# VH-VL binders against q9umr5, part 353

Target 1, 268 residues: q9umr5
Amino acid sequence: SYKPVIVVHGLFDSSYSFRHLLEYINETHPGTVVTVLDLFDGRESLRPLWEQVQGFREAVVPIMAKAPQGVHLICYSQGGLVCRALLSVMDDHNVDSFISLSSPQMGQYGDTDYLKWLFPTSMRSNLYRICYSPWGQEFSICNYWHDPHHDDLYLNASSFLALINGERDHPNATVWRKNFLRVGHLVLIGGPDDGVITPWQSSFFGFYDANETVLEMEEQLVYLRDSFGLKTLLARGAIVRCPMAGISHTAWHSNRTLYETCIEPWLS
Short names: E, the ipSAE of ESMFold2; O, the ipSAE of OpenDDE; V2, 0.75 times the mean of E and O plus 0.25 times the DockQ between their complexes.

## First folded at step 14 (VH-VL)

Design ql16 (framework fv_nofazinlimab; at its last look DockQ between E and O 0.85; V2 from the best seeds 0.87)
Fold by OpenDDE, look of step 14:
Structure ql16 (fold): chain C 268 residues (1-268), chain A 123 residues (1-123), chain B 112 residues (1-112)
Amino acid sequence: as target 1 above (268 residues)
Amino acid sequence: QVQLVQSGAEVKKPGSSVKVSCKASGYTFSTYYISWVRQAPGQGLEYLGIIIPEYGTANYNEKFKGRVTITADKSTSTAYMELSSLRSEDTAVYYCARGSKWFDSTPYAMDVWGQGTMVTVSS
Amino acid sequence: DVVMTQSPLSLPVTLGQPASISCRSSQSLVRYTGNTYLYWFQQRPGQSPRRLIYKVSNRDSGVPDRFSGSGSGTDFTLKISRVEAEDVGVYYCMQGTYWPPTFGQGTKLEIK
């Protein structure tokens, strides 16, 4: 039998967004128990990510308990960060494949429709003034806002991304790293035509330097320091990169070619 | 010098399949996208699909409804395009073209082209 | 798909005279990053396409300076300041901003 699949949605999503993914899984892996977690839907996805992590944790614990052989996680967009944090705080998770589906794993620094909705008068260059404030950190988008021009503010004010990355020292860093390393495979999916994740390389833990030059995962301090286990995972062959061109952000979970190429192989 | 050399002309029956090869040289094959484009006789250019050889991930123009398969062999620096269920309308010159580096800007740079492969579909 | 419309489709030119080809896209080709991925290709008779211009106005190596690209948003132009015999062929614009990449119909440049 196939391992259960747990799906975590992204910003402003609902379970309906994953109807095609469910169809694909059912067709290719019949009998798979797929659970799309219907938590923090729509505007509720703007709630602080640590609150979301707690909510999703409560939902996945019973599922994992009933699946001693392990489970697969498919986590889309913002959900990918939620899942990474979830795996960091859970010392007893049994996740075989963690599929990060076009997630801003290294953060976000770009003007998007989502940002315009929340901050209609703000540009990305000024968003640090809001996001790195106490009230800004009450919004999920700000929890992974990563301004390369204000690194000190990011490191000191980011209440989520900087912590799960181990970029800021905290008492749980070692334990979180240990927990995250329990994952069988980390499957990173994303691509240049996403249009939302900025830079798109963030889905592969690439990100801007101070000159807005995109550096690869292996050039990032979090990798070099192995602050949350990326270097270790790579060394043991546990990181899979699956880039694809021609996929827009809202199509990652509904494109058949993408599913067959990047998702399906890891659901066995 | 960057160069793409394609396989020779093909004559196929309707309903059959054709596989065209594109051998790359003069650069690191695995790190650049390869696109496929075709041109029917006397017609314009039509985009077929793309692959990043390093990861073997390909995407396709939906117009072809799954008839196109693009693959790559890093050991031989060769990309392949297979078109199945051939029709007379598939008669065209097929081109491979080099795109950008996969981790950089748009994949569709197409700065270097192969010499083309004529595929004729006839009864 | 993004539709690329070229004009004219046929361009007879006297040697030494200038030529201009227009390309219009059905939507703005400005990407969220601010880049515009508009390309111009030349295809001489019996040859493969050759990229002349990338990202609206950048000439590839080996392309004569008599070729120039310009434009923004949805309207783009390829200009040849002084047409030479070797310039005979079909010219295509292509957008690479949206999937899938799409080409204009082509403009056939001929010598009068």
Scores: ipSAE 0.927, ipTM 0.954, lowest interface PAE 0.5, mean pLDDT 95
Fold by ESMFold2, look of step 14:
Structure ql16 (fold): chain C 268 residues (1-268), chain A 123 residues (1-123), chain B 112 residues (1-112)
Amino acid sequence: as target 1 above (268 residues)
Amino acid sequence: QVQLVQSGAEVKKPGSSVKVSCKASGYTFSTYYISWVRQAPGQGLEYLGIIIPEYGTANYNEKFKGRVTITADKSTSTAYMELSSLRSEDTAVYYCARGSKWFDSTPYAMDVWGQGTMVTVSS
Amino acid sequence: DVVMTQSPLSLPVTLGQPASISCRSSQSLVRYTGNTYLYWFQQRPGQSPRRLIYKVSNRDSGVPDRFSGSGSGTDFTLKISRVEAEDVGVYYCMQGTYWPPTFGQGTKLEIK
């Protein structure tokens, strides 16, 4: 039998968006119990990410308890950051495959329609003034805003991303790393035609340097210091990269070729 | 130095399949995109699809999805394009072309092209 | 799909004179990062396409400086400041901003 699959949605998203993904799983892995968590839908996805992590943790506990053989996570966009935090804070998670579907894992530094709607007088170069304030950190997008030109502010003010990346000292860093490393596989999915994640290489733990040149995962300080376990996972053969051209941000969970190539193999 | 060399011309009957090869040399084959493009006689260019050889991740123009398959063999530095259920309107020169490295943002740059493979479909 | 429209489709030019080819897209080619993935290719008679210009205005290595690209948004132009006999062929614009990449119809440049 197949392990249960838990799906975690992204910003301004809902469980309905995953109907095609559910169809694909049913066709290729019949009998798989798939739960698309219907929490923090729509505008509720703007709540602080730690609040979302707490709510999703409460929802996944009974599912994991009923599946002692393990579960899989498919986590889309902002949801991939929620899931990575879950893997760190849960001493008792039993996740085999963590499938990160076009998630801003190293953060976001780009203007989007949602950002313009939320902060209409701002642009990416100025948003650090809002996001790196206590008021700004009450919004999820600011929890993973990563301005490469204001790294000191990011490191001091980020209530979420800097912590789960181990970029700021905190008493739980060792335990979170240990918990994260219990995952069986980390499957990274994304591509150059995404249109929303900025840089799109954030989905592969790439990110801008101070000149806005994108550096790969293996060039990032968090990888080199192995601050939350990326280097260990890669050396173990547990990181799978599955980049694909030609897919827009809203199409990652509704493209059959992407599913068959990048997702299906990891749903044992 | 960078070169893409394609297989020779093919004559095929309607309903059959053709598989065109594209052998790369002079660069690290696995890390660069390979695109496939065709050109009917006297006509313009038409995009078929793309692959990242390192990961085997191919995507296809919807116009040809279901009939085209793009693969790569890293051990021989060779990409393949197979077109099935051939029709007379598939008569064209088929090109492979190299894009950027997969981690860059220019997959469709197509800076180096193969010499082309003429595929003629006639009964 | 993004439609790419070239004009003129046929361009007879006297040697040594300038030539200009227009390319219009059905929607803006500016990606959310601010980059515009508009390319120009030259296909000489009996040959494979050759890339001349990438990202609107950047010449490839070995492309003569008499070739230049310009434009923004939906309107793009390839210019040849002084046409030479070797410039005979078909010129294609292509957008790479949106999947799938699409080409213009081609502009056949001939010497009068």
Scores: ipSAE 0.826, ipTM 0.914, lowest interface PAE 0.9, mean pLDDT 93
ESMFold2 (binder alone), look of step 14: mean pLDDT 92; pTM 0.940

Design ql17 (framework fv_nofazinlimab; at its last look DockQ between E and O 0.89; V2 from the best seeds 0.85)
Fold by ESMFold2, look of step 14:
Structure ql17 (fold): chain C 268 residues (1-268), chain A 123 residues (1-123), chain B 112 residues (1-112)
Amino acid sequence: as target 1 above (268 residues)
Amino acid sequence: QVQLVQSGAEVKKPGSSVKVSCKASGYTFSTYYISWVRQAPGQGLEYLGIIIPEYGTANYNEKFKGRVTITADKSTSTAYMELSSLRSEDTAVYYCARGSKWYDSTPYYMDVWGQGTMVTVSS
Amino acid sequence: DVVMTQSPLSLPVTLGQPASISCRSSQSLVRYTGNTYLYWFQQRPGQSPRRLIYKVSNRDSGVPDRFSGSGSGTDFTLKISRVEAEDVGVYYCMQGTYWPPTFGQGTKLEIK
């Protein structure tokens, strides 16, 4: 039998968006129990990420309890950050594959249509003034906003990303690292034609330096210091990278070639 | 210095398959995209698909989905394009071309091209 | 798919005179990062394509300075300031901003 699959959606999203993914799983892995978590839909996806993590935690506990042999997570866009935080805060999770589907794992620094809708007078160069304030941190997108030109403000003000990345000291860092390291595989999916995640390499733990040159995961301080376990996971052979050109942000969960290449092999 | 050398011309019957090779030299094969493009006689250029040899992750122009398969062999620094269910309309010169590194934002740079492989489909 | 339209399709030119090739896209080629992925290729008779211009206006190394690219948004131009005999061939524009990449129909440059 196949391990149950839990799906966590992204910003301004809902469970219906994953109907094609559900069809692919049913075709290749019949009998798999797939749960798309129906929480924080639409505008509710703007609530602080720690509130979302708490709500999703409550929803996944009974699913994991019923599956002592383990579960898989498929987590899309913003949902990948929720899932990584879940893996850190749950001291007894049983996740085998964590599939991160075009998630801004090292943050976001790019203009998007919903940034214009949410903050109509702002551009990426000045959004730090909103996001690195207590009011701004009440919005999910500001919880992972990462301005490479205001790194001191990011490190001081981020209530979420700087903590789960181990970029700022906190009393739970050792326990969160231990919890995260229990994952069987970390599957990183993304590509250059995404059009939303900026830089798109954030989906692979890459990010801008101060000159907006993208540094790869292995060049990041959080990797080199192994602050939340990336270096340990890579050395263990537990990190799978699956980049694919030609996929737009909203198509990652509805493209059969992507599913067959990057997702299907990890749904044991 | 950087070179892409393709396999020789092929003559095929309708309904069969063809597999064209593209051997790379003078650079780190695994980390750069390889694109495939074709040109029917007297016609323009048409994009087929792309691969990242390090990860084996290929994607295809929807026009050819289901008939084209792009693969790579890192040990021989060789990319392959296989086209199945051949028709006379598939008669063309097939080119491989090198793109950027996989972590760059413009995979379709196509700065180096192979010499081309003529594939003729006739009964 | 983004449609790329070249004009003219045939360009007879007097040796030593300027030549201009137009390329129009069905939608803007500017990404949110501000980059425009428009390319120009030259295909001499019997040869594979050769890249001349990348990202609208940047000449490849070894490309003579008589070639220049310009344009923005949806309208792009390749210019040859003084056509030489070796310039005969077919010229293609290509967009790489949107999947899949698409080419113009080609412009055949010939000496009158």
Scores: ipSAE 0.749, ipTM 0.890, lowest interface PAE 1.4, mean pLDDT 92
Fold by OpenDDE, look of step 14:
Structure ql17 (fold): chain C 268 residues (1-268), chain A 123 residues (1-123), chain B 112 residues (1-112)
Amino acid sequence: as target 1 above (268 residues)
Amino acid sequence: QVQLVQSGAEVKKPGSSVKVSCKASGYTFSTYYISWVRQAPGQGLEYLGIIIPEYGTANYNEKFKGRVTITADKSTSTAYMELSSLRSEDTAVYYCARGSKWYDSTPYYMDVWGQGTMVTVSS
Amino acid sequence: DVVMTQSPLSLPVTLGQPASISCRSSQSLVRYTGNTYLYWFQQRPGQSPRRLIYKVSNRDSGVPDRFSGSGSGTDFTLKISRVEAEDVGVYYCMQGTYWPPTFGQGTKLEIK
């Protein structure tokens, strides 16, 4: 029998967005119990990410309890950050594969349609004034806004990403690292044609330096310091990178080729 | 010198399959995209698909409806393009071309091309 | 798919005279990052395509300075300041902004 699959959606998504993914899983892994968590849909996905983490935790705990052999997580876009945080705060999770599907794992710093919708008069270069305020941090998008030109503000004001990354010291950093390291495999999926995740390498824990040059995961401080376990995971072969060209952001969960190549192998 | 050398000409029957190889040299093969493009006689260029050899992740032009399979062997620095269910319309010169490094944002850079492989499909 | 339209399709030119090829895309080729992935290729008779220009206006190494690319958004141009005999061939524009990459029809440059 196949391990249950739990799906966490992204910003402004609903369970309907994953109808193709469900179809693919049912076709290739018949009998798999797939649960697309219908929480924080639509505009509710703008709620603070820690609130979302709590809500999703309440939903996954019963599922995990009924699956002693483990479960797989497929977490799309913003959902990938929710899932990473979820695995960090849960000391008893049984996640075999954590599939991060085009998620801004190292944050976001780009003018996207979502950003323009929320802040129509603001450019990414000025968003730090809003996002790194207490008011801004009440929005999920700001919880993983990572301005490379205002690192001090990011480190001090980010109430979510800086914490789960271990970039800011906090009392739970060691425990969260330990919890996250319980994952069997971390599957990182993304690509250059995404069009939303900026930079797209963020899906692979790459990100801008102060000159907006993209550095790889191995060049990041969070990796070098192993602040939340990336270096450890890589060393034990637990990180899988699956980049693919030609996939737009809204197609990661609906493209058959992508599914067969990057997702399906980790659902067995 | 960066170079892509392709396999020789092929003559195939309709319904059969053809597999064209593209051997790379002069650079780190695994880290750069490889694209495949074809050109029917006297016609323009048509994009087939792309692969990242390091990860074996390929994507395809939907026009070919799953008939194209692109693979890579890092140990031999060789990319492959297989086209199945061949038709007369598949008669063309097939090219491999190098893209950028996979971690860069220019998959379709195509700065170096192979010499081309003529595939003839005839009954 | 993004449609690339070249004009003219046939370009007879007198040696030493300038040439100009137009390429129009069905939608803007400006990526969300601000980059424009428009390429120009030259294919001489019996040869593989050779990239001349990348990202609208950048010449590849070894490409003579008599070749130049320009344009923005949906309209692009390849110019040859002084056509030489070796310039005979077919020229293609290609967009790499959207999947899948697509080529123009090609412009056949011939000497009058």
Scores: ipSAE 0.934, ipTM 0.957, lowest interface PAE 0.4, mean pLDDT 96
ESMFold2 (binder alone), look of step 14: mean pLDDT 92; pTM 0.943

Design ql18 (framework fv_nofazinlimab; at its last look DockQ between E and O 0.92; V2 from the best seeds 0.88)
Fold by ESMFold2, look of step 14:
Structure ql18 (fold): chain C 268 residues (1-268), chain A 123 residues (1-123), chain B 112 residues (1-112)
Amino acid sequence: as target 1 above (268 residues)
Amino acid sequence: QVQLVQSGAEVKKPGSSVKVSCKASGYTFSTYYISWVRQAPGQGLEYLGIIIPEYGTANYNEKFKGRVTITADKSTSTAYMELSSLRSEDTAVYYCARGSKWFDSTPYYMDVWGQGTMVTVSS
Amino acid sequence: DVVMTQSPLSLPVTLGQPASISCRSSQSLVRWTGNTYLYWFQQRPGQSPRRLIYKVSNRDSGVPDRFSGSGSGTDFTLKISRVEAEDVGVYYCMQGTYWPPTFGQGTKLEIK
């Protein structure tokens, strides 16, 4: 039988968005128990990411308990950061495949419709003034805002991303790394036509340097220092990259070719 | 010298399939996109699909209703395009073209083109 | 799909005179970053297409200075300041902003 699949949605999203993904799984892996978590829907996805992590943790515990052989995670957009934090904080998780579906894993530095709606007079160049404040950190978008031109403020003020990346000292860094490293595979999915994740290479742990040149995962300090286990996972052969051109941000979970190529092989 | 060299012209019957090859040289084949484009006689250009050879991740123009398959063989630095259930309107010159590196943001750059492969579909 | 419309479709020109080719898209080709993935290709008789211009106005390596690209949003232009005999062929615009990439129908440039 197939391991259960848990789906975690993204910003301004809900469980209904994954109906096509559910169809694909049912066709290729009949009998698979798939749970699309019905938490933090719509505007509730703006709640602080640590609050979301806590709620999702409570929801996944009984599912994992019923599946001692393991589970798979499919985590979309902002949901991929929630899932990565889950893997770090849960010393008892049994996740085999963590499938990160176009998630801003190294952060976000781009003007989007969501940012314009939330902060209509702001631009990416000045949003650090809002996001790197205590008030700004109460919004999920600011929890992974990563301004390459204000790295000192990012490192000091980020209450989420800088912590789960091990970029700032904290007492749980060693245990979070150990927990994350228990994942069987990390499957990274994204592409240049996404249009929302900025840079789109954040989905592959790439990110801007100070000149806005995108450095790949292997050039990032968090990789080189192995601060949360990326270098160890890559050396183990546990990181799978599956980039695909021609898919917009809202289409990753509704594209059959993407599913068959990048997701299906990892749903053992 | 970056070069894409395609297989020779083919004559096919309706209902059959054709597989066109595109051999790359002068660069690191696996890390760059390869696109496929066709041109019917006296007509314009039409995009078929794209692949990243390193990962084998291909995407296709839906217009071809799943009749096209694009693959790559890293060991021979060769990309392939197969078109099945051929019709007379599939008569065209088929081109491969190189895009950017997969990690860059310009997959449809198409800075280098193959010489083209004429495929004729007739009874 | 994004529709790309070129005009004129046929462009007879006297040697040494300027030429201008228009390309319009059915929707804006601008990403939020300000980048516009609009390309121009030249296809000489019996040859494969060759890229001339990328991202609206950037000349490719080895393309003469007499070629220039301009435009924004939905309206783009390729100009040849002084047409030479080797410029005979068909010119295509292409958008790469939205999947799938789409081409204009082509403009045949010929010497009067």
Scores: ipSAE 0.801, ipTM 0.909, lowest interface PAE 1.1, mean pLDDT 92
Fold by OpenDDE, look of step 14:
Structure ql18 (fold): chain C 268 residues (1-268), chain A 123 residues (1-123), chain B 112 residues (1-112)
Amino acid sequence: as target 1 above (268 residues)
Amino acid sequence: QVQLVQSGAEVKKPGSSVKVSCKASGYTFSTYYISWVRQAPGQGLEYLGIIIPEYGTANYNEKFKGRVTITADKSTSTAYMELSSLRSEDTAVYYCARGSKWFDSTPYYMDVWGQGTMVTVSS
Amino acid sequence: DVVMTQSPLSLPVTLGQPASISCRSSQSLVRWTGNTYLYWFQQRPGQSPRRLIYKVSNRDSGVPDRFSGSGSGTDFTLKISRVEAEDVGVYYCMQGTYWPPTFGQGTKLEIK
């Protein structure tokens, strides 16, 4: 039998967004129990990510308990960060494959439609004034806002991304790293035609330097310091990169070619 | 010198399949996109699909409804394009072209092209 | 798909005279990052396409400076300041901003 699949949605999503993914899984892996978690849908996805992590944790714990052989996580967009944090705080998770589906794993720094919706009068260059305030950190988008020009503010004010990355010292860093390393495989999916994740390489733990040059995962401090286990995962062959061109952000979970190439192989 | 060398001309029957090869040299094959484009006689250019050899991840123009399969062999620095269920309308010169590095934002850079492979579909 | 429309489709030119080709896209080719992925290709008779211009206005190495690209948004132009005999062929614009990449119909440049 196939391991259960748990799906975590992204910003402003609902379970309906994953109807095609469900269809693909049912067709290719019949009998798979797929649970799309219907939590923090729509505007509720703007709630602080730690609150979301707690809510999703309560939902996944009973699912994991009933699946002693393990489960697979498919986490889309913002959901990928939620899942990474979830795996960091859970010392007893049994996740075989963690599929990060076009997630801003190293953060977001771009003018997107979502950003314009929340902050219609603000450009990305000025968003640090809002996002790195206590008020701003009450919004999920600000929890993974990563301004490369204001690294000091990011490191000190980011209440989510900087912590799960181990970029800011905290008493749980060692334990979180240990917990995250329990994952069997980390599957990173994304691509240059995404249109939302900025830079798109963030889905592969790449990100801007101070000159807005995109550096690869292996050039990031979090990797070099192995602050949350990326270097260790890579060394043991547990990181899978699956980049694909021609996929828009809202199509990652609905494209058949993408599913067959990047998702299906990891649902065994 | 960066170069893409394609396989020779093909003559095929309707309903059959054709597989065209594109051998790359002069650069690190695995890290750059390869695109496939075709051109019917006397007509314009049509995009078929793309692949990242390093990861084997390919995507296709929906117009071809799954008839196109793009693969790559890193050991031989060769990309392949297979077109199945051939029709007379598939008669064209097929080109491979190099894109940017996969980690860059220009998959369809197409700065270097192969010499083309003529595929003729006739009864 | 994004439609690329070139004009004219046929371009007879006297040697030494300038030439201009227009390319219009059905929607803006500016990405969310601010980049515009418009390309120009030259295809001489019996040859494979050759890229002349990338990202609207950048010439490839080896391309004579008599070729220039310009434009923004949905309107783009390829200009040849002084047409030479070797410039005979078909010219294509291509957008790489949206999937799938799409080409214009082509402009056939001939010598009068």
Scores: ipSAE 0.937, ipTM 0.959, lowest interface PAE 0.4, mean pLDDT 96
ESMFold2 (binder alone), look of step 14: mean pLDDT 91; pTM 0.941

